# Miniprotein binders against Mucin-6 (MUC6), part 95

Target 1, 185 residues: Mucin-6 (MUC6), of Homo sapiens (Human) (q6w4x9r395to579)
Amino acid sequence: GHCSLEGGSFVTTFDARPYRFHGTCTYILLQSPQLPEDGALMAVYDKSGVSHSETSLVAVVYLSRQDKIVISQDEVVTNNGEAKWLPYKTRNITVFRQTSTHLQMATSFGLELVVQLRPIFQAYVTVGPQFRGQTRGLCGNFNGDTTDDFTTSMGIAEGTASLFVDSWRAGNCPAALERETDPCS
Short names: E, the ipSAE of ESMFold2; O, the ipSAE of OpenDDE; V2, 0.75 times the mean of E and O plus 0.25 times the DockQ between their complexes.

## First folded at step 22 (miniprotein)

Design cb10 (from bb3 with S52A A65V L69R; at its last look DockQ between E and O 0.97; V2 from the best seeds 0.83)
Fold by ESMFold2, look of step 22:
Structure cb10 (fold): chain B 185 residues (1-185), chain A 112 residues (1-112)
Amino acid sequence: as target 1 above (185 residues)
Amino acid sequence: DIREEVKKLLEEARKLIEEAKKAGDEQAVWLLKIAVRLLEEALKTGDPERIAYALLFLSMALITVAEKRGDPKAVELLEKAQELLRKALEENNPELIKEAIKLIKEAAELLG
């Protein structure tokens, strides 16, 4: 299974459903019982211009009861807020650079993340087949059916990306906008 | 010739994978397999930067093995190799990569 977060706030789910959203929040990208210690992968989006439609990925966060790993353009930060020299490892997670522009997080539990740091911060999530039908979040549910990939955190299948994305917000932040809409246009 | 020295390190890393499998050291097998993949890809490009990043990872994988075996000399060599590799990347100086390779080879021999 592949999920991508590409420039212009484009997402492609594990079931290959593409969508776009615009928001400035931390979102749950992937949750699954296959991730140890209640692990979750999160995506952080921020404003990248003057328009509400100008938002971009600025960080990816892996969080569990045992680990917090924040990957941004300039640094990798762990539980105590300390920037880490790469390569970095735990018993089952490692983070390393492939080049000056690409960073990888590999795990022994079937999750892999590749991050392009430049020219545009992009992320590519790969999960093993054990994750089929067992994922939640912005990457969808990995069940082979794109019609229910927009399932909210309350378990409701939505027809629009904006309602789906809003349900996966972490914390109090503005609702996501697919694009600027002016009802008086 | 950095390419030939990396090929020799690859052969040693593959041997250490088989030893780690026999010992049931799942973490070593996992990390060393990543290191082999990174070195193989770096060799295809011949890019000193990719080689240095791959060698940094290999050094970390070997430190993990050396610490489990209680071999502080191997750890010392590998930590020095990592320092040289980080400096090589910061200064864009491939001659420091050659020096780091010598230290990594010495450490790998201690672990073999």
Scores: ipSAE 0.739, ipTM 0.907, lowest interface PAE 0.9, mean pLDDT 86
Fold by OpenDDE base, look of step 22:
Structure cb10 (fold): chain B 185 residues (1-185), chain A 112 residues (1-112)
Amino acid sequence: as target 1 above (185 residues)
Amino acid sequence: DIREEVKKLLEEARKLIEEAKKAGDEQAVWLLKIAVRLLEEALKTGDPERIAYALLFLSMALITVAEKRGDPKAVELLEKAQELLRKALEENNPELIKEAIKLIKEAAELLG
């Protein structure tokens, strides 16, 4: 499964459903029992301009009971608040620079993250087949059905992105704005 | 030729993967496989920068092996290699990459 966060406000789910939202919060991208130590992948969005529609991804966070790995748009990588030189590794996670513009987080448990630093901070999430039907968050449920991708944290299927996205907020933030568009258009 | 030297390191890395498998060192296998992939990808383009990044990762992977084996000499060599590679990237100096490769090779020999 491949999930992408592109263009500052576009998301494509594991099931290949595209949608757009504008929010300035931290959101859960991926939760799954397949992630060890209660792991979760999160995305941090912030204002990129003066307009409500000017929002962008500014960081990606992998949080578990053991690690809090933050990859920021300024190319700083931290774990549990400490800056780390790349390449960096834990027991089952490694973060390294792949190219001048791309960082990668590789894991031994079937999660891969590629972060494009420039010109736009973007993220690409890949999960193994063992994650099928066992994911939740902004990246969807990876079950091959796009119609139920907007399932809230409470298990309610929404028809629009706004309530769906808001349900996956990791903090107290303003409500997100939505625009149902194809990010490839 | 940096490419040729990297190819040699690639072969050594592959050998070390097999040894790690035999030893049951799953972490080493995992990291070295990534290193091999990165090196292979870097060799496709021949971009010195990508090569340097791949070598940085290889060095890290080998340090992991060296630490488990209690080989401080290998660790030292590899840390020096990483320093050279970082400098190479900062200065855009391929000669430093060559020097780093020498150190990595020496370390790999100690671990082989």
Scores: ipSAE 0.830, ipTM 0.929, lowest interface PAE 0.5, mean pLDDT 94
ESMFold2 (binder alone), look of step 22: mean pLDDT 86; pTM 0.863

Design cb12 (from pb41 with E33K T64I L69R; at its last look DockQ between E and O 0.92; V2 from the best seeds 0.00; counts 0 for: pae O 3.1 > 1.5)
Fold by OpenDDE base, look of step 22:
Structure cb12 (fold): chain B 185 residues (1-185), chain A 112 residues (1-112)
Amino acid sequence: as target 1 above (185 residues)
Amino acid sequence: DIREEVKKLLEEARKLIEEAKKAGDEQAVWLLKIAVRLLEEALKTGDPERISYALLFLSMALIIAAEKRGDPKAVELLEKAQELLRKALEENNPELIKEAIKLIKEAAELLG
């Protein structure tokens, strides 16, 4: 399954459902029992302009009981608040530079993350087949059905992105705005 | 030719994977597989930058192995290689990449 965060405000789920939202919060992208140590992948969005519609991804966070790995738009990689030089390795995670503009987080448990640093900070999440039907968050549930991708953290299927996205906030933030747009258009 | 040297090193890395498998060193297998993948991808384009990053990763993987084995000489070689690779990236100097490869090969031999 492939989930993408592109263009600052576009998301494509594991089931290939595209949607757009504008928010300035940290959101859960991926939770799954397949992630060890209660792992979760999160996305940090912030204002990129003066209007409410000017929001963008500014960081990606992998959080577990052991690690808090942050990849930020300024190319700083931290774990538990400490800056790390690349390539960096933990027990089952490695973060390394692929190119001058791309970082990758590889894991031993079927999660891959590629982060494009420039010109737009973007993220690409790949999970193995073992994750099918066992994911939740902004990246969806990876069950091959796009119609139920907007399932909230409470297990309620929403018809629009706003309530769906808001349900996956990791903090106290303003409500997200939505616009149904195909990011490939 | 850097590409040819990388190919040789790639073969060595593959051998080390097999050795790691035999030894039951899952960590080494995991890291080296990533290194091999990165090197293979880098070789597709022959981009010195990509090659350098792949080699940095390989060096890291080998350092970990060297530390486990208590081989300070290998560690030293690999750290030097990383230094050269970083410099190569900064200066866009392929000659430094070649030198780094030599050191990595030497270290790999010590670990093989």
Scores: ipSAE 0.065, ipTM 0.471, lowest interface PAE 3.1, mean pLDDT 90
Fold by ESMFold2, look of step 22:
Structure cb12 (fold): chain B 185 residues (1-185), chain A 112 residues (1-112)
Amino acid sequence: as target 1 above (185 residues)
Amino acid sequence: DIREEVKKLLEEARKLIEEAKKAGDEQAVWLLKIAVRLLEEALKTGDPERISYALLFLSMALIIAAEKRGDPKAVELLEKAQELLRKALEENNPELIKEAIKLIKEAAELLG
């Protein structure tokens, strides 16, 4: 299973359903019981252009009970707030450079993340077959059916990306809510 | 020729994967398989920068294995190799890559 976060705020789910959204929040990208220690992968989006509607990926975060690994567009990698030299390892996770423009996070539990740093900050998530039907978040549910990939955090299948994405916000996003209600756009 | 030295090092790394499997060292097997993949991809390009990143990863994997075996000489060689590789990347100096490969190969032989 592949999920991608590409320029222009485009997302393609594990079931190959493409969509686009514009928001300035942290979103749950992937949750699954297959991730140890209550792990989750999150995506951080922020304003990227001259208009309020232009947003882009600025960081990817892996969060568990033990780790908070942040890979940001400024090419800084931290764990629990501390910057790390690469290659960097925990027990089941490594973060390393593939090339001058690409970082990889590899895990022993079937999650792989590849981050393109330049020219545009993009992320590519790969999960093993044990994740089939066991994912939630912006990457969808990985059940082979694109009609329910827009399933919200409450378990409701939505027909629009905006309601689906909104449901997967992690924490309070007052700036995103204000932008959504801004009448000037 | 850096490519020939990397090919020799790959053969030693594959041997170490088999030894790690026999020892039940799942972490070493996992890390060494990643290192082999990175070296194989770097060889296809011949890019000194990619080779250096792959060798840094291999050195980290071997240090972990050497520490579990209690082989401080291998650890010392690998730490020196990492220092040389970081310097090679910083200075864009491929001759330091050749020195690092020699140290890594020596360490890999101690572990095999």
Scores: ipSAE 0.511, ipTM 0.816, lowest interface PAE 2.0, mean pLDDT 86
ESMFold2 (binder alone), look of step 22: mean pLDDT 84; pTM 0.840

Design cb14 (from bb9 with E26D; at its last fold request DockQ between E and O 0.90; V2 from the best seeds 0.84)
Fold by ESMFold2, fold request of step 24:
Formats: C-alpha cells, sequence, structure tokens
Structure cb14 (fold): chain B 185 residues (1-185), chain A 112 residues (1-112)
C-alpha cells in the first residue's frame, strides 16, 4: 500500500483514489492497530500563498506514546522536541538521508515514509500487507474499494473530500470547505 | 576505487547479518539489512553522495551491533568513520569517503 502527498495539496490514497484539499491544519494521515503504542502518522499543512487554495505540506509527524518524530520542510528532524543528527534510530524507528533531497523513515512494524525535501516538500507513505483493511485517516482504509476511502473519523463514508478531510483534523483549525477543495465542481 | 571497496563491505555486511541472527540481535539484523539495501542502490548509481549516506547508515548499524557485543574499539572506529563521512558530504570530498571505508572495514573485522 502506497499513499502520496504531493504538490498543490494532492493526496492519493492506499486504494489509489486521488483528491485535493485546501486546509491549514494538522491532519491524521494514518491510524492503524498495526502501529505500536497508539501510533499515528500526521501531516501539517500551511499557507503557501495569499489564497485559501494555496496550501502545502510543511511537516510530517509520527506520534506514539513513546515518540513524537517531526520531519519539517526546514530539513530539521526532531524527536520529542530535540533535534537529531541523522542517521537516527530508536528501538523500532530509524530516520536517515537517502540523498541530499530525500529523507526516509523506516520502521520494524511495516511503515515506511519517504520525504522529498526539494524542490517541493512531498511525502510518500508505504505500508506492508498487514495493514490491509486496517487503516484510517487521509490515506484511506486500504480495503481495495475506492468508494469508501472518504470514511470520516466517525466511520461515515462521505462523497466529498472536504467533509472527509475536516473530520481528520488533529487540532483546532478552520474547516476545509468543499468548494475550496474542488473549485471546478 | 570506491565502488570496489563498497562491494567488499557488502560481502562483510552480509556475513555480519548472519552472525547477528545467530546472536539473536534483532535490531542489528534489521538495521544491517537496510544498510545492505542502501549500499546496493548507491552502487547502482555510482554517486559518491549516495554512497556516503549509505555508509553513514551502515556505520550506525554496526555501532548497534558493537554496543550489544560490548566492543568499544569498534564503536570508536565507526564514530570516527561517521565524522569523516559527514565532512566528506559537507566538503564534497570523495577522498574522505575512502578513509571512512578503511575505518569501517577495520571495525567490521573486529565484529567478525
Amino acid sequence: as target 1 above (185 residues)
Amino acid sequence: DIREEVKKLLEEARKLIEEAKKAGDDQAVWLLEIAVRLLEEALKTGDPERIAYALLFLAMALITAAEKRGDPKAVELLEKAQELLRKALEENNPELIKEAIKLIKEAAELLG
């Protein structure tokens, strides 16, 4: 399973469903019982211009009871608020540079994250087959059916990206409007 | 030739994976398997920058194994190799990569 966060706030789910949204918040990308210690992967979006439709990814966060790993567009990696030299490891997570423009987080529990730092900050999430049907969040539910990938945090399948995305906010932020996430219709 | 020296390190790293498995050192096995993959990918490109990043990771994986074994000499060699690799990346200086490879090989022999 692959989920991508690209350019002008484009997302492609584990079931290959593409969508776009325009929000300035922290969102839950991925929750799963396969992630130890109540782990979750989150994405931080912020304004990249003056328009509400000009938002971009600025950080990716892995949060569990043990770790809060932040990979920011400023190329700084922290765990629990402390900057770390790369390569960095914990018992089951490692973060390292692949090249001057790409970082990777690898884990022993089937989650992999690749972050492109330049020219545009983008993220690529890979999960192993044990995650099938057991994911929630902006990356979808990984069940092979794109019609229910927009399942909200309350378990309701929505037809619009904006309602779906708003339900996965991890902070007190303005809601992403459907009209802003789909300006064509 | 850096490429040939990295190929020799790969052979040694694969042997060390088998030793880590026998020792039940699951974390070293996990990290060393990543290191082998990174080095193989870096060799395909021939890019000194990718090789240096992969060697930095290999050194961290070997430090993990050395700490479990209680081999502070190997740890010292590997930390020095990491310093050289970071400097090589900062200065874009492939000759420092060659020096780091020598230290990593010495440490790998201590662990073998």
Scores: ipSAE 0.781, ipTM 0.920, lowest interface PAE 0.8, mean pLDDT 88
Fold by OpenDDE base, look of step 22:
Structure cb14 (fold): chain B 185 residues (1-185), chain A 112 residues (1-112)
Amino acid sequence: as target 1 above (185 residues)
Amino acid sequence: DIREEVKKLLEEARKLIEEAKKAGDDQAVWLLEIAVRLLEEALKTGDPERIAYALLFLAMALITAAEKRGDPKAVELLEKAQELLRKALEENNPELIKEAIKLIKEAAELLG
């Protein structure tokens, strides 16, 4: 399964459903029992301009009981608040530079993250087959059905992205704005 | 030729993967496999920068193995190699990459 965060405000789920939102919060991208130590992948969005529609991804966070790995748009990588030189590794996670513009987080448990630093900070999430039907968050449920991707954290299927996205907020933030748009348009 | 030297190192890395498998060092296997992939990709383009990144990762993987087996000499060599590689990237100096490769090779021999 491949999930992408592109263009500042576009998301494509594991099931290949594209949608757009504008928010300035931290959102859960991926939760799954397949992630060890209660792991979760999160995305941090912030205001990038003066208008409400000018929002962008500014960081990606992997949070578990043992680690809090933050990859920020300024190319700083931290774990539990401490800056780390790349390449960096834990027991089952490694963060390294692939190219001048791309970082990667690789894991031994089937999660891969590629972060494009420039010109736009973007993220690409890949999960193994073992995650099929066992994911939740902004990246969807990876079950091959796009119609139920907007399932809230409470298990309610939404028809639009707004309530769906808001349900996956990791903190108290303003409500997100939505627009159904092809990320490639 | 950096490319040729990297190819040699790549072969050594593959051997070390097999040894790590035999030893049951799953973490070493995991990291070295990533290193091999990075090196292979870097060799496709021949970009010194990508080569340097791949070598940095290889060095890290080997450090992990060296620490487990208690080989401080290998660790030292590899840390120096990483320093050279970082400097190579900063200065855009391919000669430093060559020097780093020598150190990595020496360390690999100690671990083989």
Scores: ipSAE 0.887, ipTM 0.952, lowest interface PAE 0.5, mean pLDDT 94
ESMFold2, look of step 22: ipSAE 0.745; ipTM 0.904
ESMFold2 (binder alone), look of step 22: mean pLDDT 85; pTM 0.847
ESMFold2, look of step 23: ipSAE 0.703; ipTM 0.895
ESMFold2 (binder alone), look of step 23: mean pLDDT 84; pTM 0.840
OpenDDE base, look of step 23: ipSAE 0.873; ipTM 0.946
ESMFold2, fold request of step 24: ipSAE 0.765, 0.772; ipTM 0.915, 0.914
ESMFold2 (binder alone), fold request of step 24: mean pLDDT 85, 85, 85; pTM 0.850, 0.857, 0.847
OpenDDE base, fold request of step 24: ipSAE 0.853, 0.855, 0.854; ipTM 0.939, 0.940, 0.939

Design cb17 (at its last fold request DockQ between E and O 0.89; V2 from the best seeds 0.84)
Fold by ESMFold2, fold request of step 24:
Structure cb17 (fold): chain B 185 residues (1-185), chain A 119 residues (1-119)
Amino acid sequence: as target 1 above (185 residues)
Amino acid sequence: SEEEKIKEIREEVKKLLEEARKLIEEAKKAGDEQAVWLLKIAVRLLEEALKTGDPERIAYALLFLAMALITAAEKRGDPKAVELLEKAQELLRKALEENNPELIKEAIKLIKEAAELLG
């Protein structure tokens, strides 16, 4: 399963359903019982221009009971608020540079994240087959069927992206966005 | 020439890959699941970097390999291997900052010494 977050606020779900949205908030990308310690992957979006229709990804956050790993567009990686030298590891998560423009987070529990830092901050999420049918969030439900990928946080399948994306807002916008994007600025 | 230096680096990385594969098997026998996991990633990164011949990608992959080997060295209680690997990481970071592939070759020598201590 692959989910992508690309420039212009474009998303492609694990079931290959593309959509676009405009918002300035923290959103839940992925929740699953396959993520240890109540883990969740989240995306932070902010304005990239002068209007609300110009938004872009500014950070990706992995949050669990043990870790809060933030990968931000300023190329700083933190865990629980502390900046980390790369390559970095915990017991089951590692973050490292692939190239000068790409970072990767790899885990022992089947989640992988590749972040393009430049020229445009983008993220690519990969999950193993154990996640099939067991995901929720902006990346969809990974069941092989695009017709219900827009399932809201209340379990309602929508036909359009707007209500779906709105239901997955996770923070107080924009105050929560500012704290998560730049925790030690 | 720069092409000769890259060729030499690639040959040394190929030798180091064989050593790393052997260390994966040793980590499996020792029950060191984290080292097995990290070393498998390191091998994949080095294989990808070799396909490109790009010294920058090789340096990033070697930085990761050094971290994976430090994990194994700490499990075994081998402070000399850790010291060699930390120095290799310092050289690799400097090589990346200065765009200096000769420092990559020096770092490979230290990594090979550490791998021998762990084998």
Scores: ipSAE 0.807, ipTM 0.923, lowest interface PAE 0.7, mean pLDDT 87
Fold by OpenDDE base, look of step 23:
Structure cb17 (fold): chain B 185 residues (1-185), chain A 119 residues (1-119)
Amino acid sequence: as target 1 above (185 residues)
Amino acid sequence: SEEEKIKEIREEVKKLLEEARKLIEEAKKAGDEQAVWLLKIAVRLLEEALKTGDPERIAYALLFLAMALITAAEKRGDPKAVELLEKAQELLRKALEENNPELIKEAIKLIKEAAELLG
């Protein structure tokens, strides 16, 4: 499964459903029983302009019982608040620079993350087949059905992206705005 | 010439790649799953870097290789290998900052020496 966060406010789910939202919060991208130590992948969005529609991805966070790894747009990588030199490793996670513009987070448990730093901060999430049907968050449920990708944290299928996205907020922040457009168009 | 230097680096990296593959097998025998995992990534990175021949990508791949080998060396209790590899990482970082392929060559020498200790 491949999930992408592109163009500042576009998301394509594991099931290849594209949608757009504008929010300035931290959102859960991926939760799954397949992630060890209650792991979760999150995305931090912030205002990038003067209007409410000008929002962008500014950081990606992997949070578990043991680690809080933050990859920010300024190319700083931290774990539990401490800056780390790359390449960095834990027991089952490694973060490294592949090119001048691309960072990667690789894991031993089937989660891969590619972060494009320039010209736009973008992220690409890949999960192994063992994750099929066992994911939730903004990246969807990876079950091959796009019609139920907007399932909220409470297990309710929504017809619009705004309520779906809002349900996956990891903090107290304003409601998201939605615009359902194909990011590939 | 710069082209010649890059060619030399590529040849040396190819040799390191073979050594890394051997070390994967050794790590498997030792039951060091983490080393196996990291070294496999290192091998892929080196292979990809060799496709382009970009010294920058090579340096990044070598940084990762060094980190992977440090992981193995620490578990085996080889402080000399760790020291060599840490120095190699320093050189590689400097190489990236200065765009100096000569420093990459020096780093490769250290990595090779460390690999020999671990083999």
Scores: ipSAE 0.870, ipTM 0.941, lowest interface PAE 0.5, mean pLDDT 94
ESMFold2, look of step 22: ipSAE 0.766; ipTM 0.909
ESMFold2 (binder alone), look of step 22: mean pLDDT 87; pTM 0.880
OpenDDE base, look of step 22: ipSAE 0.838; ipTM 0.928
ESMFold2, look of step 23: ipSAE 0.763; ipTM 0.909
ESMFold2 (binder alone), look of step 23: mean pLDDT 87; pTM 0.879
ESMFold2, fold request of step 24: ipSAE 0.728, 0.790; ipTM 0.898, 0.917
ESMFold2 (binder alone), fold request of step 24: mean pLDDT 87, 87, 86; pTM 0.881, 0.881, 0.875
OpenDDE base, fold request of step 24: ipSAE 0.828, 0.845, 0.846; ipTM 0.923, 0.931, 0.931

Design cb18 (from bb9 with E33K E90K E91T N92G N93D; at its last look DockQ between E and O 0.90; V2 from the best seeds 0.78)
Fold by OpenDDE base, look of step 22:
Structure cb18 (fold): chain B 185 residues (1-185), chain A 112 residues (1-112)
Amino acid sequence: as target 1 above (185 residues)
Amino acid sequence: DIREEVKKLLEEARKLIEEAKKAGDEQAVWLLKIAVRLLEEALKTGDPERIAYALLFLAMALITAAEKRGDPKAVELLEKAQELLRKALKTGDPELIKEAIKLIKEAAELLG
């Protein structure tokens, strides 16, 4: 399964459903029992301009009982608040530079993250087949059905992205704005 | 030729994966496999920066193995290699990459 965060405000789920939102909060991208130690992948969005529609991804966070790995748009990588030199590794996670513009987080448990630093900060999430039907968050449920991707944290299927996205906020932030557009357009 | 030297290291890394498998060092196997992929990708373009990134990762993977084996000499060599590679990325000096490769090869021999 492949999930992408592109263009500052576009998301494509594991089931290949595209949607757009504007928010300035931290959101849960991926939760799954397949992630060890209560692991979760999160995305941090912030204002990138003056208008409410000018929002962008500014960081990606992997949080578990053992680690809090933050990859920020300024290329700073931290774990539990401490800056780390790349390449960096834990027991089952490694963060390293692929190219001058791309960082990667690889894991031994079937999660891969590629972060494009320039010209736009973007993220690409890949999970193994063992994650099928066992994912939750903005990346969807990875069950091959796009119609139920907008399932809230409470298990309610929404027809629009706004309430869906808001349900996956990891903090107290303003409500997200939505616009149904094709990220490839 | 850096490219040719990297190809040699790539082959050594593949051998070390097999040795790590025999030793039951799962982490070394995992990291070395990533290193191999990075080296392969770097060789496709021949970009010195990508080569340096891949070598940095290889060094890290080998350090992990060396620490588990209790080989401080190998660790020292690999840490020096990483320093040279980081400097190479800043200065663009290919000679630093070549020197780093020599150190990595020496360390790999100790671990083989």
Scores: ipSAE 0.815, ipTM 0.924, lowest interface PAE 0.6, mean pLDDT 94
Fold by ESMFold2, look of step 22:
Structure cb18 (fold): chain B 185 residues (1-185), chain A 112 residues (1-112)
Amino acid sequence: as target 1 above (185 residues)
Amino acid sequence: DIREEVKKLLEEARKLIEEAKKAGDEQAVWLLKIAVRLLEEALKTGDPERIAYALLFLAMALITAAEKRGDPKAVELLEKAQELLRKALKTGDPELIKEAIKLIKEAAELLG
């Protein structure tokens, strides 16, 4: 399964459903019982352009009871401890560079993340077949059916990306009055 | 030159994977398999920078194995190799990569 975050605001789900949204928040990208220690992958979006409606991906975060790993445009990787340079490892996660422009997070539990740092910050999520039908979040449910990929955090299938995306907010995001009014915001 | 030394190191890494399997060291097996793939990809390009990144990862994988085995000399060699590789990445000096490979090979011999 592949999910991609490209061009600042475009998402393609595990079931290949493309959509675009704008919002200034942290969103749940992927949750699954296949991720240990209640793990989740999250995406952080922030304002990126001249217009108030334009936002772009600025970071990807893996968070569990054991680990917090932040990969951002500033190339900073954070977890507990004093080390902040790559390569980095825990018991089941490693983060490293293959090139000056690409960074990877690999795990022993079937999740892989590739981040392109330049020219545009983009992220590519790969999950093993054990995740089939067992994912939720902005990357969809990985069940082979694009018609229900817009399933909200309450289990409601929506017809619009905006309602779907808003349901997956993971942080304290400004009220709609303080956000862009674009349907994808 | 560097490519041939990396090929030799690849064979040593594959040998260490089998030794880690026999020892039941699942984390070392996992990390060393990643290191082998990174070195193979770096060899396809011939890019010294990509080779240096792959060697940095290999050194980390071997440090992991050395720490579990309780071999502080191997850890010291591998940490020095990582330092040389980081410097090589800053300066573009391929001789620093060669020196790091020598240290990694010495550490691998201690572990094998």
Scores: ipSAE 0.672, ipTM 0.889, lowest interface PAE 1.1, mean pLDDT 85
ESMFold2 (binder alone), look of step 22: mean pLDDT 84; pTM 0.844

